# VH-VL binders against Holliday junction branch migration complex subunit RuvA (ruvA), part 5

Target 1, 202 residues: Holliday junction branch migration complex subunit RuvA (ruvA), of Salinibacter ruber (q2s5c8)
Amino acid sequence: MIDYVSGTLVDKTTDSALVDVNGLGYRVHVPTSTYKRLPDTDEEVTLHTYHYLREDDESLYGFATKAERTVFETMTGVSRVGPKLALSALSAMTPTELRDHVMEGDKSRLTQISGVGTKTADRLIVELRDRLADLDVLEDTSPLSGGSDARAEARADALEALTELGLSKADAERSIRQVLRDNAGIQSADELVRRALKADQE

## First folded at step 19 (VH-VL)

Design t33 (from t25 with heavy chain E104T)
Fold by OpenDDE, fold request of step 22:
Structure t33 (fold): chain C 202 residues (1-202), chain A 125 residues (1-125), chain B 107 residues (1-107)
Amino acid sequence: as target 1 above (202 residues)
Amino acid sequence: QVQLQESGPGLVRPSQTLSLTCTVSGYSISSDYYWSWVRQPPGRGLEWIGYIYYRGHTTYNPSLKSRVTMLRDTSKNQFSLRLSSVTAADTAVYYCARDDYYYTGGDYWDAFDIWGQGSLVTVSS
Amino acid sequence: DIQMTQSPSSLSASVGDRVTITCRASQSISSWLNWYQQKPGKAPKLLIYAASSLQSGVPSRFSGSGSGTDFTFTISSLQPEDIATYYCQQHYDYPLTFGQGTKVEIK
């Protein structure tokens, strides 16, 4: 079972992340909540993953927090709840909110989930109430990547500096990406610029 | 092979209670299905009455909710419909059906896949 | 309640003709739509689930499409055995509701 994916974020869409792990690219389905927390492309990322394996479906789902993954697993473990519905739920509300609404039997809130009518809402309540009640604290504020903010700032500054030096934005971005691929631990704009310029000369 | 069969009186007097039983064979009623009742007045369309979930939860059509009771008997592998205070408007062919689910596109979808033959119930004095 | 409206209420076509029936929901039901065939004196038979998925054992000439509020049922080549009334049905909200039906006859 694939429980996590760590590597370089190569691409992201509103509902997926492409992570390069030593030359192997994993496309991971993510809820909107996780998407919003994803770092910029070419940065390091770690996703908590659930490998959904059925006879006619094999997909990888990823989450920013263990709580989200746990809820996803719990949801998809009950009758007539598929991974898409589970993702939609986690996109619409936090694990805590979902638990609360289910526990309270609040169909009005549950039907705010995309594709969820009253029948599905009712099913979620019936199937998940006990299971969600048994879960531990569903709050997790762990970042997807350490130093992401500092790195993002460094990248932005480096990009600006390189463009000021006459590089096109596209070339600057390419150079920075290359540098970060080779040295993922760089958090200084100056070092990024220095290495980017060196790479361009080689 | 899963089969559903309705049974009960074909004639009910006004104001009395209509009672039907659906006997399920070839499959356990304790499986994760919605065991449903649907009726069809002569020459008319289909009306969903309600269902009982395998876990015992019931949901009824609001138009009939006050008069409908659905039960299940796991020992007999049956589920039943009671409709009280019947009138001529309740004359119909009554079907029991299994609400099954199918996986496609990352979701499960529900449908009535197995039906009984139907039982005509006439409300007449 | 979600109202399901079918069009047309009845149609007559020749063997081999393409037949199209539409179903409109009064509100979005995503893909929670099924199509049933009912022959005279018989129970409905599931043909299409999830708006476009063909039920096992059903001939490939039957198909469904659509999502949200507008759905279409198609018989690519009408056969004599297809004489029946067809119903759309939503499984999205309580109460579950059916369209009024479309009677299909052969000329």
Scores: ipSAE 0.910, ipTM 0.963, lowest interface PAE 0.4, mean pLDDT 93
Fold by ESMFold2, fold request of step 22:
Structure t33 (fold): chain C 202 residues (1-202), chain A 125 residues (1-125), chain B 107 residues (1-107)
Amino acid sequence: as target 1 above (202 residues)
Amino acid sequence: QVQLQESGPGLVRPSQTLSLTCTVSGYSISSDYYWSWVRQPPGRGLEWIGYIYYRGHTTYNPSLKSRVTMLRDTSKNQFSLRLSSVTAADTAVYYCARDDYYYTGGDYWDAFDIWGQGSLVTVSS
Amino acid sequence: DIQMTQSPSSLSASVGDRVTITCRASQSISSWLNWYQQKPGKAPKLLIYAASSLQSGVPSRFSGSGSGTDFTFTISSLQPEDIATYYCQQHYDYPLTFGQGTKVEIK
């Protein structure tokens, strides 16, 4: 239900970010890899999120990239894998590294994840091999600087530019929406226009 | 209610194969969990022998791996233990046990929650 | 292999006494430690999982604590029905291993 949060970074710890979204403060649990990419406090940030819900637990988890969120969701969807284990995995290695170690059956590398012994490593390999094989784990390594204002401005500027180039408003909006489905984090009007022009040719 | 019951010969001659079956009632062994064998020599402590996972994968104690095979028969809802080339040192009570899991603190944790009553196997001529 | 060393190997205490059993792992097992109670001729019974979590139906006088390598099991007020051998067991690394046991008796 909550796919992203975009707002002002109010506070951060090694494993969490407090993001103010129009007066609502969301405590978002993050892996160390995402923590390291957070901007300074009082700056804008956008995190891809996963709403983890059990009868006895409810938490919001956040990630710098969609690849990280996808791996988190995939991991927590298998038997005996909880969100703390999934965060530890993403703190220890990239989505690509995790997939590769699971596909290779590399228990030695998987036991380097904090709290993971050989039984847990074996379970990760058994349960995740088929689920990770086909995942797109390519990452966007751009800094997390910016926020919803920059995204809104980039979209408005791109719409204006595409209209000036001769697209109808409807066609421009459709092309921008298509690009953002594939690249939700774009904050440059120039890049959005460039990609939207390619999408319009379909 | 889930119950586990060991069955098999109580006496096995040296150098032969020890064979035991665990019959599970009230739950399908292919639906979840690890299904395990643990043994206890008379008057002594417990030794884990191995698992068969609900998906079919097996893991054995390295000290016994060369002599151990575990299989399952899902149509009878049973899993079995074979231990080859037995000696008097293999005399023990053999338990089958379910490896269950619990969620606390954001993680899952494993333990043996249901045990069979045990079957004494004596290795002697 | 992770060796689990319990102390003491046996003890004798009076009804109502506080009983403490320790378990040391030869390397870190995080909180992957379970405690079992076994009475003569019976299968082990799970009391505590994840180092400190009480199994359903187990009396609250039983408790556990610890993480890493050093773990403690406590009976806050020993009862006659608590006479048994107690085992710690790690679920972290293969092979899964048990402590040697602690026999608890009433004086």
Scores: ipSAE 0.810, ipTM 0.925, lowest interface PAE 0.6, mean pLDDT 88
Fold by ESMFold2, look of step 19:
Structure t33 (fold): chain C 202 residues (1-202), chain A 125 residues (1-125), chain B 107 residues (1-107)
Amino acid sequence: as target 1 above (202 residues)
Amino acid sequence: QVQLQESGPGLVRPSQTLSLTCTVSGYSISSDYYWSWVRQPPGRGLEWIGYIYYRGHTTYNPSLKSRVTMLRDTSKNQFSLRLSSVTAADTAVYYCARDDYYYTGGDYWDAFDIWGQGSLVTVSS
Amino acid sequence: DIQMTQSPSSLSASVGDRVTITCRASQSISSWLNWYQQKPGKAPKLLIYAASSLQSGVPSRFSGSGSGTDFTFTISSLQPEDIATYYCQQHYDYPLTFGQGTKVEIK
């Protein structure tokens, strides 16, 4: 039942964080991607957690983003995938990269995950393809894993505005895509519409 | 409780197709696991031929891939091996085996835990 | 293909002796290494999975260790019923491969 821990970071290693929550020290296993986002010790930290329980194993896993936790939970919920494998995957690649490689059947990239041979890579593809199809919905709401909430809102607003101005939905999306390729940091619907109208005339 | 039993002809002529069936009792082959074929020439070591995953996907040893087909009949709870264009080098005891998994050290690990008793197939004129 | 090389190819030992068999993988396989026992005319029997984990019902005189490329299988006190050929097997990369076997005999 532990969905997050929030407290003082008292210690960290490349694969764990010790978080003091009002006198309770939680040792939280983390991928290196989360380790890289941890603050200095003695600062406040919040980690999204998954409490992994089995008859023969009990561990707390933690993540900087909900997208990472969702991938971990999705992976450990399928046949023959354990928490160590899931952590290794998140240490080697982002949630988006993992989904893309699984959807494309890219065994070569998946075998670069520590401890993953070709049999395990094939199993990840077979077991996760359907499950990771939904990951885009959750990733798109993450401020740090892709498309900020403000950017997602600006894109949606710009699409609606361009469509009201007479562009087809396809043309509006193409123009917005072009502008964002050239200017990934735009978070204003007004600026996105303005630049997209110029790009529509390519 | 789970048992595997190979069946099929014990003698096959060169250039023909070797066909074997594994009948599984006590467990449905569509519920879990990899269902595998392994062979052993008389007096020699073991060679993995391939498997059918419970979801239906197959993978074959590259050295045999051009000649191997594996199929299953879930209504009979059987999976089969067909090996085409056989030669004397294909003479072996053929085993079907379950590829099971175990949790330890934070992960799952695979092994062949249940084997059939084996069926000798001789390729001879 | 990952080649699995066992050493020795055969050995002879007395009842009660400690027996050691090594297995070397041509590439790292992490701990994806299994050990099987095969008695004449019988199917292989799984003894050890994940390099060191003992299968249920297997006597504790059997053990395994190692990771990466070098693995060791030990019978701490050889018994007459342990006469068999022993195989290591990697479950890491396709094709799944076995060592050539080690025949264990009583002197």
Scores: ipSAE 0.783, ipTM 0.911, lowest interface PAE 0.8, mean pLDDT 88
Fold by ESMFold2, last read:
Structure t33 (fold): chain C 202 residues (1-202), chain A 125 residues (1-125), chain B 107 residues (1-107)
Amino acid sequence: as target 1 above (202 residues)
Amino acid sequence: QVQLQESGPGLVRPSQTLSLTCTVSGYSISSDYYWSWVRQPPGRGLEWIGYIYYRGHTTYNPSLKSRVTMLRDTSKNQFSLRLSSVTAADTAVYYCARDDYYYTGGDYWDAFDIWGQGSLVTVSS
Amino acid sequence: DIQMTQSPSSLSASVGDRVTITCRASQSISSWLNWYQQKPGKAPKLLIYAASSLQSGVPSRFSGSGSGTDFTFTISSLQPEDIATYYCQQHYDYPLTFGQGTKVEIK
């Protein structure tokens, strides 16, 4: 039920963030990759969250990117994959790397995840291959507190422009993705919009 | 409530194939879990042979892999072990076992929680 | 293969004694360590999973600890019905492997 938390970063450890949201302190468990992207304490932060619930465990997990949260949710939705394993995976590799290793059946890379032996690596491959195959995750590189680079700005501006021109957000994202397959280095929002409109109409 | 029972010949000749069946009652072997074989030579310790995952995947002990085949018959709720080219060293009590899982500390953990009574197979002329 | 080495190979103790068995893995297995009890002529029985978690229905006098390579199994007050051979077993890497066993007897 809690999809994100946004507030003041009160405290952080290598595996958690305490976020004050208007007087409520949320302890959010994070992978090391998200910890490294947290701002200094007393700064504002927004984390994409997943509320993990079972009969004997309840915790809030948080991520720098939606891609990470999606992978976490996908992993923990599969039998015998717990949240600690999912965090360890995201601490060891990116969402894209994890998907690729699972699709390739690469046990040697999966056993590099802390606490993962060959039996667990095989189980990840067997249980996640179908679940990750159609997952379209693109990890953005924006800082958690905000920031930009020219390509991220161009994509954000293009999405806004296409939506203002009447495309659904989903259609706009799909069209931009198609354009970027052929021209990954485009840094002009106008060029992205122009090509995306043509691609959407095809 | 879930019970496992081994069956098969108690005597096998050298160079022949050892064949055992585990009958599972109270649970469908295609619904969950790993379904495993473990053996114990008389007066000695335990050796894992292999298992079949409920989805059908098999994994075998590398030391036996060239001689081992495991199959299942879902209509009879049974899984079987075949060990080819046996010698006296294959004399053992053979157990089938369920490989179950438990949640604690934010993770799932595996263990053999239900065992059959065991079937002694002797390899001799 | 991950070799599991138990110590001692056998022991003899009096009713009420604390009994300790150690198990060492040849490489780290995190906490993927189980303990089984096997009475003569019977199948093994799971006592402890995940190094320290007690299986349902197992008396609280049994306990386990450790992670990585060094693990300990303890019977806090030995009872006559605890006469058995005890095995550690790793569930981390293929092949899954057992220790050689520790035979526990009453003096």
Scores: ipSAE 0.795, ipTM 0.918, lowest interface PAE 0.7, mean pLDDT 88

Design t33 (from t25 with heavy chain E104T)
Fold by OpenDDE, last read:
Structure t33 (fold): chain C 202 residues (1-202), chain A 125 residues (1-125), chain B 107 residues (1-107)
Amino acid sequence: as target 1 above (202 residues)
Amino acid sequence: QVQLQESGPGLVRPSQTLSLTCTVSGYSISSDYYWSWVRQPPGRGLEWIGYIYYRGHTTYNPSLKSRVTMLRDTSKNQFSLRLSSVTAADTAVYYCARDDYYYTGGDYWDAFDIWGQGSLVTVSS
Amino acid sequence: DIQMTQSPSSLSASVGDRVTITCRASQSISSWLNWYQQKPGKAPKLLIYAASSLQSGVPSRFSGSGSGTDFTFTISSLQPEDIATYYCQQHYDYPLTFGQGTKVEIK
């Protein structure tokens, strides 16, 4: 399966990206959340992708984060959930928000998804509640630009530093995630640690 | 071939409980789909009564919710409708139907694709 | 509840005529609309799903169009066997609801 596409962004629309990979152009369907994070054309981009294959439909879907891809895969793996619905869901809300609404059985929020009525909302709750609850990581603030390695390293270093300071691994991870949600542009371990400690005191 | 067949008494007295059973052949009701009941009063339109989902949960029309109970017997591959406190207004042909789904345009769409022949239930003293 | 309103309630046409039925939803239902044919003494038969998709085994003279609130059902060339009542039905919100039906007769 095609799990990622890396190359030069040639074109983008509100619902798709065209990525050139060594002379091959891949059109990838993207949610609005990913569209908003795409770089400018002629810039390098990496998308986490899911290759959707059916007898009568073959399409490539791409996401800014692994969490979004995982949720997309989870959604399309249940009965009566197609890729378009899954994409619409991720356009309307974050993976975390989707999980929360599903877990809470909040049909009013789920029906804000384009094309989703109360029947579909009910189906999503029934079919996805357990599956989404089992997902470990639903948040990923990694940029689409090539800085993913530096950020990953910064996260790892920050985690180590916080644990050395006496935080549990779980608490450290939670704090780092919170800091990155508030400030997605942080790329240094020192800044992550500083802000994480500050957040824990509040 | 999947087939649905309604069975039950054709006459019910007022204030009693209407009971119908739908027998499904050719497919297990615990495998997939919404198994539905729809009724049609004589000379009138169609009214959706409710579902029993293949996973076992039920959803009823709010207008009938207080009087409706749907059950399933997986061993017999049957699902049933009970409507309590019936009146003349409940006289109708009752259909069981399969709520199936179809893939088109990147989405799944629901529809009633297989119906029973229908069972007339008359409420009369 | 979502109300489904069909127009007309009844019509009479000649064999070979183009027949058009409209269905309006009280709120947007996207493409969650089905069309059924019901002959006297028989159960409804699914003709169109997802507003415009023809059910397998259904003649190509039947078609559907529309999205949101306004939908159209068409018989391109009316045949004698098409005498029936036709219903639109929304599958968007609970409770699922049907139009009041359109009775189609031949002159």
Scores: ipSAE 0.910, ipTM 0.963, lowest interface PAE 0.5, mean pLDDT 93
Fold by OpenDDE, last read:
Structure t33 (fold): chain C 202 residues (1-202), chain A 125 residues (1-125), chain B 107 residues (1-107)
Amino acid sequence: as target 1 above (202 residues)
Amino acid sequence: QVQLQESGPGLVRPSQTLSLTCTVSGYSISSDYYWSWVRQPPGRGLEWIGYIYYRGHTTYNPSLKSRVTMLRDTSKNQFSLRLSSVTAADTAVYYCARDDYYYTGGDYWDAFDIWGQGSLVTVSS
Amino acid sequence: DIQMTQSPSSLSASVGDRVTITCRASQSISSWLNWYQQKPGKAPKLLIYAASSLQSGVPSRFSGSGSGTDFTFTISSLQPEDIATYYCQQHYDYPLTFGQGTKVEIK
């Protein structure tokens, strides 16, 4: 249903991302691997998402790569595998590693996943071996940042300029974030600096 | 309503094989779940013996693995326990149980939710 | 094997009393803990799953808490029909194991 979310990263935690899409905020659960790849707050981001719908649960899960989403979908499609377990697995290992361990029946590696004992490891092997073997591509190096290199450069330059003007790095970053929240389309360092300084005076 | 019922001889001689059958009503044993055996010696606690999974594979308690065999008959919707070389230590009430799962907190959790009434098996000469 | 140790082994309390039973696992089992009630001559009955989730149809006076290695089972107000032996059980590792049980009696 919801296959991707693209917008401005408003907030992030170790296990979630909040993405603003034209005024609508999506809270997306993410594995640690995706969290580590998230851009800075107020930057553009695109997540591959899986809309998990149950009778008693509706949640959105997001991933840096299509491979991760595919594995998540595959995992949650089998008996007794919930989305939390699937996220834990993807946090502990790559899709390729997970496939390999499952294919090899390596319980010792699978039990390294948080909350996974030998019974669950055994179940994962039995339920996922064939399904994961059928997956073609499990590697994806696509960037999460939807922003242009130009925007990143502009931000970096603006940060440097503001710090040279006497602002602390923390204050400069805060000001830039505020400016970008108000004007996400700014791609000029000069404009960022100008607006940041103005905002600081108000 | 799903029901489980143990059946088999209540008396077994030492060194012989204990054999019990669990008949399941109201649900196909080939559709889902771990179908389990648990025993309880008189006045003592509970000991898990093993599973037969709905997909057909078995897992046994390592302490009993060498003597335990679990089978299923899908046509009769039954699963069975065989315990070889029995001794007095194997005297117990034997339960068959369904290992079901429940969704909470984003995960599924396993538990024995349906039990048979139990069958006492006494090992005596 | 994961050893499950319950405390106390037995207790006697009055109707209406709060009863608390503890269960300790020899290693972390996350929330893979269940509580069962067994009355004399009967099969165990599931009361709590996933350490703290109340099984459908079970009275609300029963509750569970804890994670990792230390777990607690509570009867908020003991009733006469609660006379039984209670067991904790881990569903984390093979072999699945039970605590030794706690016998609950009414004074």
Scores: ipSAE 0.910, ipTM 0.963, lowest interface PAE 0.5, mean pLDDT 93

Design t34 (from t25 with heavy chain D107N)
Fold by OpenDDE, look of step 19:
Structure t34 (fold): chain C 202 residues (1-202), chain A 125 residues (1-125), chain B 107 residues (1-107)
Amino acid sequence: as target 1 above (202 residues)
Amino acid sequence: QVQLQESGPGLVRPSQTLSLTCTVSGYSISSDYYWSWVRQPPGRGLEWIGYIYYRGHTTYNPSLKSRVTMLRDTSKNQFSLRLSSVTAADTAVYYCARDDYYYEGGNYWDAFDIWGQGSLVTVSS
Amino acid sequence: DIQMTQSPSSLSASVGDRVTITCRASQSISSWLNWYQQKPGKAPKLLIYAASSLQSGVPSRFSGSGSGTDFTFTISSLQPEDIATYYCQQHYDYPLTFGQGTKVEIK
């Protein structure tokens, strides 16, 4: 399955991200929490994704953290919990908060989730209590940009290096973007430069 | 095909306990769904009494909670309703129903999709 | 409790007429609304779920719309077999509640 999407953020809405991956655009549904963490358009982004496949529904859901994805998977794995509900839950509260409220049977907090009444809250408590309790790690401090600082630094260094080598700033930026689209995991300026130069020769 | 059938006495004396059983065929009540009771006084609307979840927990209408007990017998694939201290106001057709769910728009939505034929219970001295 | 108020309580229309019933919830119930048809001496039958989704096997002349607090049930062309009482029902909060019903008759 599609476990992550890494590429250039082309567009974003309050509930979705459009990510270009080597010329293929993936629209990814995101909770508000992830939306708030999205970079600006034309920036690189990596989302932890869950490919939701049902008979009459195929969608991609993306999250800033693995914990959120795990909770989403856990939620949608139980009866009568759809992806929209799971997204709403993650939009309203953190995975830890959700677990706590579910474990405590706090319907008042759960009903704060959009579209969740007392019946749904009760269902969440009954169905998720044990499953959420079994989750070991619900906190993930990893930034969406997976080492955004390191990557940003690498980009900056690569840009400088490429311009020193005679490329225009625009061309250098384009090449770096292309390299990163092809290889989102590169965090080395040297590697970026190497690949960018190679790409320009082809 | 899933079918529900109510059974029990059609006459109950005041202050006694109304007891009804719903027999489910074609599906195990321990597999999924909320198994519900709904009643309808003659010439009146519908009132949800409560249900027992396939996992065993019950939820009752607060207006009847103090008098209602729902049980299940998984071996017989039945769930039951007991309503204590009945009065004439409890005279109604009692329905058992399956609370099923449907996927639409990224959500699962609940509805009573299968009903029993209903059982008239009259409270009279 | 969430109160469901239907309008009208009763109506009489001719065969082929468009019939519209409204249901109002005392608070927002999102799309957690169902419509049932009940014929005399019979159990209710599910027609519409999730406010606007047609139950399998139900004729297309039946439809539902709305969200939040205001909902509409429509019979595009009333048929003789449609004589019944129709109920809206919310599945959002406990207790689950029904509208008072709308009796539909043919002139």
Scores: ipSAE 0.881, ipTM 0.948, lowest interface PAE 0.5, mean pLDDT 93
Fold by ESMFold2, look of step 20:
Structure t34 (fold): chain C 202 residues (1-202), chain A 125 residues (1-125), chain B 107 residues (1-107)
Amino acid sequence: as target 1 above (202 residues)
Amino acid sequence: QVQLQESGPGLVRPSQTLSLTCTVSGYSISSDYYWSWVRQPPGRGLEWIGYIYYRGHTTYNPSLKSRVTMLRDTSKNQFSLRLSSVTAADTAVYYCARDDYYYEGGNYWDAFDIWGQGSLVTVSS
Amino acid sequence: DIQMTQSPSSLSASVGDRVTITCRASQSISSWLNWYQQKPGKAPKLLIYAASSLQSGVPSRFSGSGSGTDFTFTISSLQPEDIATYYCQQHYDYPLTFGQGTKVEIK
């Protein structure tokens, strides 16, 4: 199964990237969030991919982060959720925002996703609540996210530090997610640790 | 061959509770789909009442929500409609229907694909 | 609530005629629009889902088009067995709602 594509970015649109891999051009469908992180044309790119295959549909989907791919895969594995809906969700909000809105039952926010009415919003809530509860939605945990290496390093360092301080990995990840939901631009591991420890105590 | 069959009293007095059961054969109501009630007053159009999702979640038409309860009995493969405080305006043919889905163009699309034959319920003193 | 308005409310046409029914939603429903046929004394039957997709077993003379708020249902060549009332129905927002119906008769 195709887990990633790595090559030269030949062309991009708001919903796709054409990646040349040694003479093979892969058209990879991407959410707007991944489009915004793509490099300039003619530069190297690596995308985490998901090969969506059905009798009447075959497409390659690509993501800047593993969190986005995991959310996409989780969504498309659920009854009545197709890849276009999953892409629309990731174009409208981050993995963390989507998880939080689903967990909170925030129908008004979910209907802001293109093509989502109240019936679809309800279905997202009921189908995804349990499947997203344990999902790691930390952004920029991989160098492949591009342009945010300092953030990725700060998050990795904060997670290691919180674990060394005695938090379980799950609790540390939860606390970091909470802090970053409220302040996505933090690039200091010390700041993340301080805020995560406070959030964990609340 | 999935079939839906409505059953229940055909005559109900005003202010009482209308109670109908849909028996499903050929498919388990706890395996998939929304299982819905739709009604049609004589000579008039169709009105969606509500559904029960295969996972158990219910949603009702807001115009009826204060008077509607839907339940299921998975051991008998049945789902039911209870409409309280009925009036003559609740006289209608009541249908149960399966809310199915279809993959097209990267999305799933919903529609009522299987209907019962309908049961006329008259509300009269 | 999303109101679904069909036009016309009734029509008469000859066998072989092209019949067109329109359905307007009071707000955008994307392509979440279904068409049903209801013959006298019978339950509705699904003909078209997703605005334009033909249900299995439905003759190709039936078709649908549109997106957003304006939808069209067409019978390319009316047959005697097509005498029925036709309903559009939106599956986008709760409550799910139907148009008032269009009765089709033979002249």
Scores: ipSAE 0.789, ipTM 0.917, lowest interface PAE 0.7, mean pLDDT 88

